# Miniprotein binders against q53ft3, part 175

Target 1, 195 residues: q53ft3
Amino acid sequence: MFGCLVAGRLVQTAAQQVAEDKFVFDLPDYESINHVVVFMLGTIPFPEGMGGSVYFSYPDSNGMPVWQLLGFVTNGKPSAIFKISGLKSGEGSQHPFGAMNIVRTPSVAQIGISVELLDSMAQQTPVGNAAVSSVDSFTQFTQKMLDNFYNFASSFAVSQAQMTPSPSEMFIPANVVLKWYENFQRRLAQNPLFW
Below, E stands for the ipSAE of ESMFold2; O stands for the ipSAE of OpenDDE; V2 stands for 0.75 times the mean of E and O plus 0.25 times the DockQ between their complexes.

## First folded at step 18 (miniprotein)

Design U1 (at its last look DockQ between E and O 0.43; V2 from the best seeds 0.52)
Fold by ESMFold2, look of step 18:
Structure U1 (fold): chain B 195 residues (1-195), chain A 83 residues (1-83)
Amino acid sequence: as target 1 above (195 residues)
Amino acid sequence: SPIQEEFEKLMERAEWHFEWAEYYYEMGDKEYALLYFEFAARVFRKAAELAKKNNDPESYKEAIEYAEEAQKYAEEIQKELEK
């Protein structure tokens, strides 16, 4: 469904589903993180008329979650990079994640994705300091890395008709993440500024 | 009035999306530019619907003209993405 990537860490592809339309990734040691990449994993799109609102949550000095809307992912924008380094002392915003669905652990932040109607998403305004600059070479590097991962993973896609018994379902071999990671490490070792 | 305040908040939100669409277009992120122009158009149309329900034709005209402008930009960017 969704992936979450932080430079120097393994990509996360197994979001915790906290509601039928809400997904969460944990970010331990969040204070060392400056950017996150959120992307759609598979070939299964959002339902027509829907998309994903992407939130960042960190614990305040009392351990209470502070949620901020970073932006969106949609079928037309399936991956995005968000800056979070300036948000770790910011003010919270309205959010769709209830307190009963929030993991509240000190020093662990979260990325939340809420699947919503496009009309509902349009009523929200992301925090402005989450936007990235095109001159940010880290942002450009991570976008190219995300594109590379998507293309690599897609080269291994197989339809359910080639297996059993759900012919409309597409699968990615279990070792795709490991193959991508190995290739990425080798290329980075050969040229740290490849893209 | 409460109705005028709601209309102005919707217009402000739509303008916010419009400005971010322009930012992303300038930065080369045409996919986000398209998304934000479409969001702006949606919110301008919501403002127009409010004005129509309250029999305010001047506000209706203003909102619908901005919605059509945002939609025009979205259509232009969509054509660029299909190249």
Scores: ipSAE 0.606, ipTM 0.866, lowest interface PAE 1.4, mean pLDDT 78
Fold by OpenDDE base, look of step 18:
Structure U1 (fold): chain B 195 residues (1-195), chain A 83 residues (1-83)
Amino acid sequence: as target 1 above (195 residues)
Amino acid sequence: SPIQEEFEKLMERAEWHFEWAEYYYEMGDKEYALLYFEFAARVFRKAAELAKKNNDPESYKEAIEYAEEAQKYAEEIQKELEK
């Protein structure tokens, strides 16, 4: 349902589903990450009246997770970019992920997506410093991210004839990736800050 | 009063959404601008309902006026996105 992209890194399309309505991505070496893109894969839309609240979790000096609301994704806004480099000094917020007993290495952060009612999302306030503020930084980042994502996804492309039955694995059609890329490029062309 | 405090908190939240909607619109992110104007409208309406329950017609009027403004901007952006 969701993907996570970091510039210069492989795209993540296999979120850990920790609940029916909650998904988590691990971000190793999070201290080197400036921005993260969260996007819908386009396979499953949000139900009517629902969207996703996007959270970031990093370990504090004591190794305890600090959760912060970054923003939102919806059917109308299926992808968003967030700045996470400045969040290390932020205060924790209320979050829906509870005490996840995930043995985390100190260098691993998490992106959490909670599927929620739009009305509930409207009652939340993202951290202000998670918003991308510079057009130039965004344009450079976005182009690198898009190229990286496309190259990564394409590297795993197999024809149906090349597919081996693997019931335990989920496959994403190349057309889904292409459609996402085209939509992203279109929005980027219309507005460099469309995310 | 607890009701007045809740009303003020709702108004502050709605205003926050409204300001961020304007920010995203200025940045050219129309989809996020739309989302946040919609959020603002929802929360202003909630504030209005609370004011109505509290028999505060002035607060009700204020909240409704802001809700209508937010809704108007949302509708305008929606039309822009459909073009």
Scores: ipSAE 0.486, ipTM 0.817, lowest interface PAE 1.0, mean pLDDT 84
ESMFold2 (binder alone), look of step 18: mean pLDDT 90; pTM 0.884

Design U10 (at its last look DockQ between E and O 0.37; V2 from the best seeds 0.51)
Fold by OpenDDE base, look of step 18:
Structure U10 (fold): chain B 195 residues (1-195), chain A 83 residues (1-83)
Amino acid sequence: as target 1 above (195 residues)
Amino acid sequence: SPIQEEFEKLMERAEHHFEWAERYYEMGDKEYALLYFEFAARVFRKAAELAKKNNDPESYKEAIEYAEEAQKYAEEIQKELEK
């Protein structure tokens, strides 16, 4: 149902479902992460009148998880970007992810998504510093994502002569990826929030 | 009174949502602006109902006026998104 994306890292599409209405992504080396994108995969929408509350958890000085509400995703807003780099000094809030006895390594944070009623979501207050505050920061983040994707895709590029027949696999010409990249950059330059 | 304190907390929360809605709109995130205006409207309505139960017509009127304003902005943004 959900995906999680960190700049310079592979996309995560396999959330751990810890309850019927709760999903968790692990974020190793969280101290190096500035922004996280949470998005719906598009396979399963939220039921009518429901959305997702997005939480971030990091270990405190004692190794105990500190949970903070970052924001929301909904059918109308299926993806969101959150800044997590400044949350280390924040106080924990009430969260729906109980005492998850997840043996956490000190360097691993978590993104939690709780499926909730919109009315319930409206009664919550996200941490203010989790919002993407500047167009510049967003643009930089998006550019890093684009570069990461392009580099990743390009690493698999082969010439026609190098191709081995694999009927079970689909191939995309490198020029298609390049065109997509160029078009995306153009759109991003026009409106950093076009997507 | 406990009811008055609850009312004030609801108004504060709704105002917070409203302010963030404006910020998201200014940043160009219309979908999030819409969501937060809707949240503001919902919470202002909840505050209004509480004021009504507490026989406070002034607080009721204030909360309803803010709810209507938030709803108006939400509707305007919705129209922009449909274009």
Scores: ipSAE 0.482, ipTM 0.819, lowest interface PAE 1.0, mean pLDDT 84
Fold by ESMFold2, look of step 18:
Structure U10 (fold): chain B 195 residues (1-195), chain A 83 residues (1-83)
Amino acid sequence: as target 1 above (195 residues)
Amino acid sequence: SPIQEEFEKLMERAEHHFEWAERYYEMGDKEYALLYFEFAARVFRKAAELAKKNNDPESYKEAIEYAEEAQKYAEEIQKELEK
């Protein structure tokens, strides 16, 4: 359902589902990370009237998790870039993950996504200016890359009427991903700043 | 009173969302601008409902006017995204 990207690392597309409505990505060596990208893969949209609250968790000096609300993703805003560098010493916020018994190593933080009603999300206030839209070339490139990939892949999506009966699923033909990758590589080789 | 304090907190939260919606719009993030104007409208309407339960028509009118303003901006941005 979700992906998570950090500069210089492989994209994570296999979130750990820790509850029906809660998903987590591990961020090892989190102290070296300044920004994370959270995005919807496009395979499973949020149900109508729902969206995702995005949290950052890091261990405090006693090893206990501290959770902070970064912001939101929704069907209308399917990807966002969050700055986390200033949050590693910040005050925790109320969060829906509770006192989950998750064992983790001392240098690992987490990104948590909680699927919630839009009405509930509206009652929350993210910390500071964690969600960014900046002149940082990496940030702009990553956002444009994700938008380009999503739009390209989505243009080849098939409906229930075009496939074996499976009305709860959306499918993307495998060659669409290859076509996108080849086109993107070509554009980067010609101009690394083409975005 | 506790209810007046709750009303004021809701109005502040909605105004916070409204201000962030404006900032996102100015930065070119129309998707977040839309989301935050819609969130502001939802919270202003919640404040209006509280004022109505308290038989406070002046606070009700204030909250509804802000909710309608936020909704107007959301509708304008939605039209821009549909082009």
Scores: ipSAE 0.621, ipTM 0.875, lowest interface PAE 1.4, mean pLDDT 78
ESMFold2 (binder alone), look of step 18: mean pLDDT 90; pTM 0.891

Design U11 (at its last look DockQ between E and O 0.42; V2 from the best seeds 0.00; counts 0 for: pae O 8.3 > 1.5)
Fold by ESMFold2, look of step 18:
Structure U11 (fold): chain B 195 residues (1-195), chain A 83 residues (1-83)
Amino acid sequence: as target 1 above (195 residues)
Amino acid sequence: SPIQEEFEKLMERAERHFEWAERYYEMGDKEYALLYFEFAARVFRKAAELAKKNNDPESYKEAIEYAEEAQKYAEEIQKELEK
């Protein structure tokens, strides 16, 4: 029913259904993530009068999950970008030697989606900037995707003298990729939602 | 008064939704602007229901007027999205 995407990672489309109305995605190494995209796959819409409340969860100091409301997805807003970087814990050290002795294991957080009545969702208040920054988050996500694509494609660039004959391989001049990147970036700066 | 505190919390929540809707509209996210105006209207109407049960006609009138304003914005944005 749902997908979850983080820039530079494989899209997740198989949520863990933990209740009839609750779905969960794991986010390993969440401290390196600034934004997540949550979206409806389009196969099953919400029932009439319902939508999805989207939560972020990380373990507290006792290892118990703390759920924070990021915002919503609905049939009318089926995809959204949420900023989670401001929701992460700061340094874990409060001791004179804490930073020296601290060992960080990979952190696993979760994105939870709860299917609820719209009337119930309206009574909830998302945390901080997570809900307000969706347009800016979209622009930042798209910019990182463009940079990643350009760097990836340019790593395969070869000079004419370096080309190896290969009938099964296709080559693109690096300049074509650069021109596309520059044009797309210009269009994105003009209107972040043009595409 | 616990009832007055609950009314004030509902009004603050609805006003926050309304403000977020305006920000999303300014940023070009009409889908979220619509959603949050509709949510603001729902919460203002719940505040109005509480004021009515508490026999507070001034608070009732205030909440209903804000609910109707939020709903008008939502309807206008919905028309923009359908075009």
Scores: ipSAE 0.601, ipTM 0.862, lowest interface PAE 1.5, mean pLDDT 75
Fold by OpenDDE base, look of step 18:
Structure U11 (fold): chain B 195 residues (1-195), chain A 83 residues (1-83)
Amino acid sequence: as target 1 above (195 residues)
Amino acid sequence: SPIQEEFEKLMERAERHFEWAERYYEMGDKEYALLYFEFAARVFRKAAELAKKNNDPESYKEAIEYAEEAQKYAEEIQKELEK
């Protein structure tokens, strides 16, 4: 039903079902993980009116598990990206996994998914800044690419007086590149998915 | 009163959902925007029902108006997602 992805690692498609409505993924060496993607496999949808609450568990200074609500997945939003690298300093929240005897190994964190009513999910508050929009990440990536391109192109800028004749080459004025860059940024700001 | 305190807590929660919905929409994440507007609408309705039980028509009206607004945004986003 669920998959879990960490960059640079194999995708996990076999969650441990610890209850009828609860699934768990193990994340070894969790301290090296910045982001986790949780997604539905597409094989089994949530029942109507239900979704998944996604929790993260890490050991505290005493080695006891601390659970925090990261966010949600639903049939309408079947995947989500979560930032977990900064959660170590967070306080634990109420969670549905507390009564479960899940065998934990030191240095292994867990992603827990609880299948719940959407109405119940509406009563929950995820930890701040855990949920990362895929669109936002894309926008940031695109902006970095644009900046890289602009910096690269501008490094070749010369005045007309400095130009060496090269009849076989086409030249683009720097102001055209800048204009394109500004227009692209404006479009990106208006609609990150315009392309 | 305990009922009034519960009402205020629900209104605050719904407002937080609404704010997050707006942020997600601004970020272009329409699916999450939709989800959180729906959350807001549900919680506002719950607040409205509580106000009704408490014989507070003003609070009821306020909560219903916010619920309708959240629902309207959810519906608009749903239409955008269907294009």
Scores: ipSAE 0.013, ipTM 0.336, lowest interface PAE 8.3, mean pLDDT 79
ESMFold2 (binder alone), look of step 18: mean pLDDT 90; pTM 0.886

Design U13 (at its last look DockQ between E and O 0.34; V2 from the best seeds 0.56)
Fold by ESMFold2, look of step 20:
Structure U13 (fold): chain B 195 residues (1-195), chain A 83 residues (1-83)
Amino acid sequence: as target 1 above (195 residues)
Amino acid sequence: SPIQEEFEKLMERAEWHFEWAERYYEYGDKEYALLYFEFAARVFRKAAELAKKNNDPESYKEAIEYAEEAQKYAEEIQKELEK
């Protein structure tokens, strides 16, 4: 019924069904995973009035599973990308030597999908920092290119005292580049597709 | 009171969905925008029913107006997706 995809790994299409309405995918070495894609295979749609709540589970510092609601999939939204890197704060351990005690990788997390009534799903609030879309990935790429340009251009900034007169050259004050950068960032944050 | 506290939680939950629906629409994810507007409408209607049971016509009117607004956006997006 469901698939689970992590970049650089084989797609999983054989979820472990742990109840009639609950499906699980194992994620070994989950600390190396930033995003996960959950999607419907298209073989079995949700019954009318139902959809899927998608959860991420990882062990806390005591080894107990912590479950967090990532979001939803439905017949009208059959695939979604979720960010899980921000959900793994780098200190599940209270001990300073926890990392030194880890001899093996990977650790195992889980993606759980629970088939539920839409009315029940509406009563749940996903963690906001798991929200991501294809537009968000495009925005992140665009921001990196923008930062690269700004850093490159600003590396040529000189003071008035350091300028050599050149009548055949045109000059742009450095603050113009900064104003453009700030304006572009503001517009991109408001509408990632404005350009 | 417990009923007033539940009403406030429902309104906050519906507002959360409504705001995320708006963000997803601006991101171009119309399928999630539709889903979250529909969820907002469902929760606003639940809040309106609670206000009705609590004999609070001002809260009822507020919640039902927001529910109808969310539903209107959902219907507009649904038509947009069907084209």
Scores: ipSAE 0.657, ipTM 0.883, lowest interface PAE 1.3, mean pLDDT 77
Fold by OpenDDE base, look of step 18:
Structure U13 (fold): chain B 195 residues (1-195), chain A 83 residues (1-83)
Amino acid sequence: as target 1 above (195 residues)
Amino acid sequence: SPIQEEFEKLMERAEWHFEWAERYYEYGDKEYALLYFEFAARVFRKAAELAKKNNDPESYKEAIEYAEEAQKYAEEIQKELEK
């Protein structure tokens, strides 16, 4: 029900479900990541009165995971951008993910989403430095993200003559993606916070 | 007292939500501003309830006033989002 996006990287739509109410994305080479987008796929909404607490986990100097609450996603706010580049020196917080016996390589961080009651979410305080603080940073991130997505999508573009019959697959015309991209860029230029 | 300490912690948390709500609103993220004002209101109400149980009418009044303010902002933002 969740996706994770890092600028310049492939979109992740297959979270590892580690519990009924907990989802995890792996982020390789996390030290090069400045921002991450967490978003709902739109397939399954949160139940009424519920949302998602978004956590970031990185290995400390001893290789132990340090978890920090980044913020939240809800039906009303189905996507959010978090800055994670400044979290390396942060202190760990209480988190719902427990001791996950995930064999982690030192360079891999995690995004964890915990589905929780809004009332429970309200009792939590995200790390302040995870918030996107500037329009410029947001714009730069979004532009990189869009470029990456467009480049990725376009890499799979084939002419109709090159298409092989695949009745089980849906195809999107490249022009639709381009139009979407252009429209998104226009909206972003007008209001970087249009979404 | 332990109750007073808990009350203060709730007030601080609610204030944190409120401040970030304002920041997000200024930043232009109305959806997040709305969420955080709602959180602020919830936590202020919780603080008020605690004050009431502790027979502290002054703390109750303070917390309720902040809760109402947060709720008012949330409602205003909600109306803006519906336009």
Scores: ipSAE 0.626, ipTM 0.876, lowest interface PAE 0.7, mean pLDDT 85
ESMFold2, look of step 18: ipSAE 0.628; ipTM 0.876
ESMFold2 (binder alone), look of step 18: mean pLDDT 89; pTM 0.878
ESMFold2 (binder alone), look of step 20: mean pLDDT 89; pTM 0.884
OpenDDE base, look of step 20: ipSAE 0.611; ipTM 0.871

Design U14 (at its last look DockQ between E and O 0.50; V2 from the best seeds 0.00; counts 0 for: pae E 2.0 > 1.5)
Fold by OpenDDE base, look of step 18:
Structure U14 (fold): chain B 195 residues (1-195), chain A 83 residues (1-83)
Amino acid sequence: as target 1 above (195 residues)
Amino acid sequence: SPIQEEFEKLMERAEWHFEWAERYYEKGDKEYALLYFEFAARVFRKAAELAKKNNDPESYKEAIEYAEEAQKYAEEIQKELEK
């Protein structure tokens, strides 16, 4: 039903279902994570009038889990990006996962999704700095990915004189990659959702 | 009074949703803007119901007006998303 994505890591599509209405993802090495994407897989929608409250849990100084409400996902908003890097000093809030004995290692945080009535969700207040604009986050993410790709590709750039014959391989001129990059950046700046 | 305190808490929560809805809209996240305007409308309506139960017509009127405003924005955004 749900997926969880951390940049630079494999997508998680197998949430641990800890209750009929509760799902948990483990996030190892959570201290290095800035953003998390939570999304619906599209296999099973929320029932009418229901959505998901998304929580983050990290161990406090005593090793006890601190839960914070990050935000929401719904059929109308099936994916969301949350910033978790600044939550380490936050206070815990009421959460639906308190009764669950989830064995944790100190370096592992958790994303919890609770399927709830929209009316109940409306009564909750997420931490103010957790929810990130989809447009801004996507733009930033895309830009970083593009830069990473360009830097990676350019590191393999060789002159024709430096090329070793490899008849089984195809070669792309570096200027083609650059032109693509420039065009993509221009389109992204004009409309982040141009595709 | 406890009822007045509850009313104020509901109004504050609804206002929070409303403000965040505006912020998300300004940032171009229309889906979250829609969601939070809907939440604002729901909570303002709840506040209005409480005011009505408490025989406070002024508070009722205030809450209803904000609920209608939130609902209006939600509907406008919904129309934008359908284009």
Scores: ipSAE 0.215, ipTM 0.669, lowest interface PAE 1.7, mean pLDDT 82
Fold by ESMFold2, look of step 18:
Formats: C-alpha cells, structure tokens, sequence
Structure U14 (fold): chain B 195 residues (1-195), chain A 83 residues (1-83)
C-alpha cells in the first residue's frame, strides 16, 4: 500500500503491517538521513473519508522509541517529503568524551503510518511541520526515487531460462517495471505536479 | 472555564492548519494547501458546534465565519487541481 524512500538508498515497498491500520518501515543508520519520502504505491487507495498520519520514531538515550507526527498522506496528497534531520538533535544521552566508544548497537528509527479518519487527522498537529514543499526539491527527490527503484528492480532481472521455480514468491516481468518507469518519467517531465 | 478553554484550543489548532495551508499554497504545494484548508474548516466547525452547545453566539459566529473562509479557499484550490 505504501512506499518509503531515502535518497541514496533502495526504495522500501514492503511495510511491516503491525495492525490492520498500522504500517512500519525500518530506517537503519537513521542519523545519516535528512529527508524521507512517504508515498502511496497507487494499488490500494485509502477508503473514503480516511487518510494516513505519518510518524517518525527514533530511540532515546534509554533505547525507548520517541514518536513524532511528521504530517499526512491522503488520496489527494499521495506523497510527501519530510525533513527529519532536525528531529534528531539534542535528544538522548551522548557520551562523546567520557567513553570514546564506537556506537555498537544499530541506530534504527522507524516511519509509521496510521490509517485514520480525516476528522481524527484534523485534530492532530505535526511537529514543526516537517513536510517540505518545493517543485524543484520534489522533482529532484522524485527523480532519485525513480532511478533508485528502477536500478533496484533491474538488479534482480534474470532470463526465464535462468529462473528457478519459487512457488511461494510472486514475480513481475522486467518489462512491466520498465513500462511503469517510462510512463512515470514521461508524466513527470510533462508536469512535475501531475498528481 | 473548561468549555471556554476547549473552544480556544480548537480555534488555535484550526488557525495553525489555516496558516500552514496558506504557506503551502504560496510554495506551490496545492495538494497540501487543500488538505490543510479542509482540516482547518473541520476544526473550526467543531469549535462552532461547541460554542453553539455552550449558548455562545459570538464565538459561534467567529468560528463559523472562519470555517466558511477555509472551505472557500479549499474549493478554489480543488477547482485549480481539477483543471
């Protein structure tokens, strides 16, 4: 239903569904991430009157999650870019001089999406409104997202002669991915705001 | 009073949405501008309902006028997106 993209990383399209209405993406090494794109894949829209509240969670000094509302995605706004770099500053216990240790535990944050009534979403106020807005920034990030997705999917391409049976998995022919990529790029080049 | 405090919190939340809707519109993000104007209208109407329940016609009038303004902007932006 949802995708999550970070510049320079492969797109995530397989959210962990932790409840009927809640989806999560893991973000390892989150401290190196400045922006995240959250978007609807377009296969399953929100039910009428509903949308998605998007949260960012990072571990505090005790390793406990700190959740912050970043903003929203809806059928009318199916993708958004969120700046998260400023949300990580000043939080938690840091020992740069007392230990001289390499941080050995993985630094993993999460993006959470909660499917909610629009009336309920309207009662929430995002933290500092992390959603960024600019046609130029959106186009740049979206182009990187498209390139990243295409390169990732293409890296798994095999000929039918090379394919081994795997009945527990679903497959997509490579030309379907290419057609999607070409159509999306054409529409983006014609109108960066075509959504 | 608890009821007046709740009304003021609703008005502040709605005004927050309204102001961010304006910022998104000025930056060219018509989709978020639309969403936030619609959210503002929803919260202003909730504040108006509270004021009506509390028999406060001045607060009711204020909240409903803001709700109608937010909805008007949302409808204008909706028309722009449908073109």
Amino acid sequence: as target 1 above (195 residues)
Amino acid sequence: SPIQEEFEKLMERAEWHFEWAERYYEKGDKEYALLYFEFAARVFRKAAELAKKNNDPESYKEAIEYAEEAQKYAEEIQKELEK
Scores: ipSAE 0.520, ipTM 0.845, lowest interface PAE 2.0, mean pLDDT 77
ESMFold2 (binder alone), look of step 18: mean pLDDT 89; pTM 0.878

Design U15 (at its last look DockQ between E and O 0.24; V2 from the best seeds 0.00; counts 0 for: pae O 2.2 > 1.5)
Fold by OpenDDE base, look of step 18:
Structure U15 (fold): chain B 195 residues (1-195), chain A 83 residues (1-83)
Amino acid sequence: as target 1 above (195 residues)
Amino acid sequence: SPIQEEFEKLMERAEWHFEWAERYYEMGDKEYALLYFEFAARVFRQAAELAKKNNDPESYKEAIEYAEEAQKYAEEIQKELEK
């Protein structure tokens, strides 16, 4: 029913079902994780009037799990990105997962999904810094990529007087790259999905 | 009163949902904006019902007005998503 994705890691599609309405993913080496994507596999939708509350659990200094509500997934929004970095200092919230006697390795966190009524979900308040817009994430990624490219390309910039003849190579004026970059940024700012 | 405190908690929660709905909309995440406006509307309605039970017509009116506003935004976003 659910998948979990951490950048640079294999997608997890086999959640541990700990109850009829509760699913858990293990996240090894959670300290290195900034963002987690939780998504529906599309095989089984939520029943009408229901969605999923997404929780993050990490071990505290005593090795006890601290659960925090990250946000929600629904049939209307079947995927979400959550920032889990920096949550270590957060206070635990009430969670539906109870005392799971799962012997946890200190470096392993968990993502828990609880299938709940939308009305019940409305009564919950996620941690304020966990939810990340997919659009914003894409924009940030694209901007970083563009900056990286521009910095890389500009590092090879030479004046015409500094050019070594290479008949087999084509050269692009740096101003063309700059104009492209500026235009792309403008379009990205107007509509991140302009492409 | 305990009822007044509960009403205020509901209003605060609904306002939280509403504010985040606006933020998500500004960020271009219309699906989450829709979700949180719907949540806001639901919780404002709950607050309104509580006010009604407590014979507080002013609080009822306030909560209903916010619920209607949240619902209106949700409906508008829904229409945008259907285009």
Scores: ipSAE 0.158, ipTM 0.628, lowest interface PAE 2.2, mean pLDDT 82
Fold by ESMFold2, look of step 18:
Structure U15 (fold): chain B 195 residues (1-195), chain A 83 residues (1-83)
Amino acid sequence: as target 1 above (195 residues)
Amino acid sequence: SPIQEEFEKLMERAEWHFEWAERYYEMGDKEYALLYFEFAARVFRQAAELAKKNNDPESYKEAIEYAEEAQKYAEEIQKELEK
């Protein structure tokens, strides 16, 4: 349902589902990470009236998780870039990941996505320093790249009836990823500053 | 009073969303601007309902006016995104 991307790392598309409505990605060596991108895979939208609250968690000096609300993803905002460089130390916030209140491996942070009603999400206020400035060319490029990938991949989506014998899962033909990569490389070669 | 404190917290929360909606619009993120204006409108309406139940017409008027303003901005941005 969700993907997580950090610059210079392989995209993660296999979230750990820790509850019916809660998904987690691990971020090893999080101290070197400045931005994280969270996006919907485009094949399973949120139910009407719902969206996703996106949290960041890091281990404190005792290894206990400190959770902070980064922001949201919704059907109308299916991908977002969050700045986490200023969030490594600070106070936690209210969060729905109580089941994850266990000692964390040092240097491994987590991104948590909680599927919630829009009315519930409206009662939450994200940390302001996770917001991404429009003057950051890298951030703008990354957002454009994500939008491009999402739109391209979605144009090749297949129904579960067209799948192999495992119809409970939505699959994307591997060739879609290759086509996107080739298109991206071509555009980058034409104009390294495109977006 | 506890009820007035709850009203003020709702108004502060809604104003926080409204201000971030404006910032996201200035940043060119119309999708987030829309989302945050819609959130602001939802919370301003919640504050208005609390004021109504508390028989506070001045607070009701204030909250409803802000909710309608936020909704207006959301509708304008929605139209921009549909083009």
Scores: ipSAE 0.580, ipTM 0.852, lowest interface PAE 1.5, mean pLDDT 80
ESMFold2 (binder alone), look of step 18: mean pLDDT 90; pTM 0.891

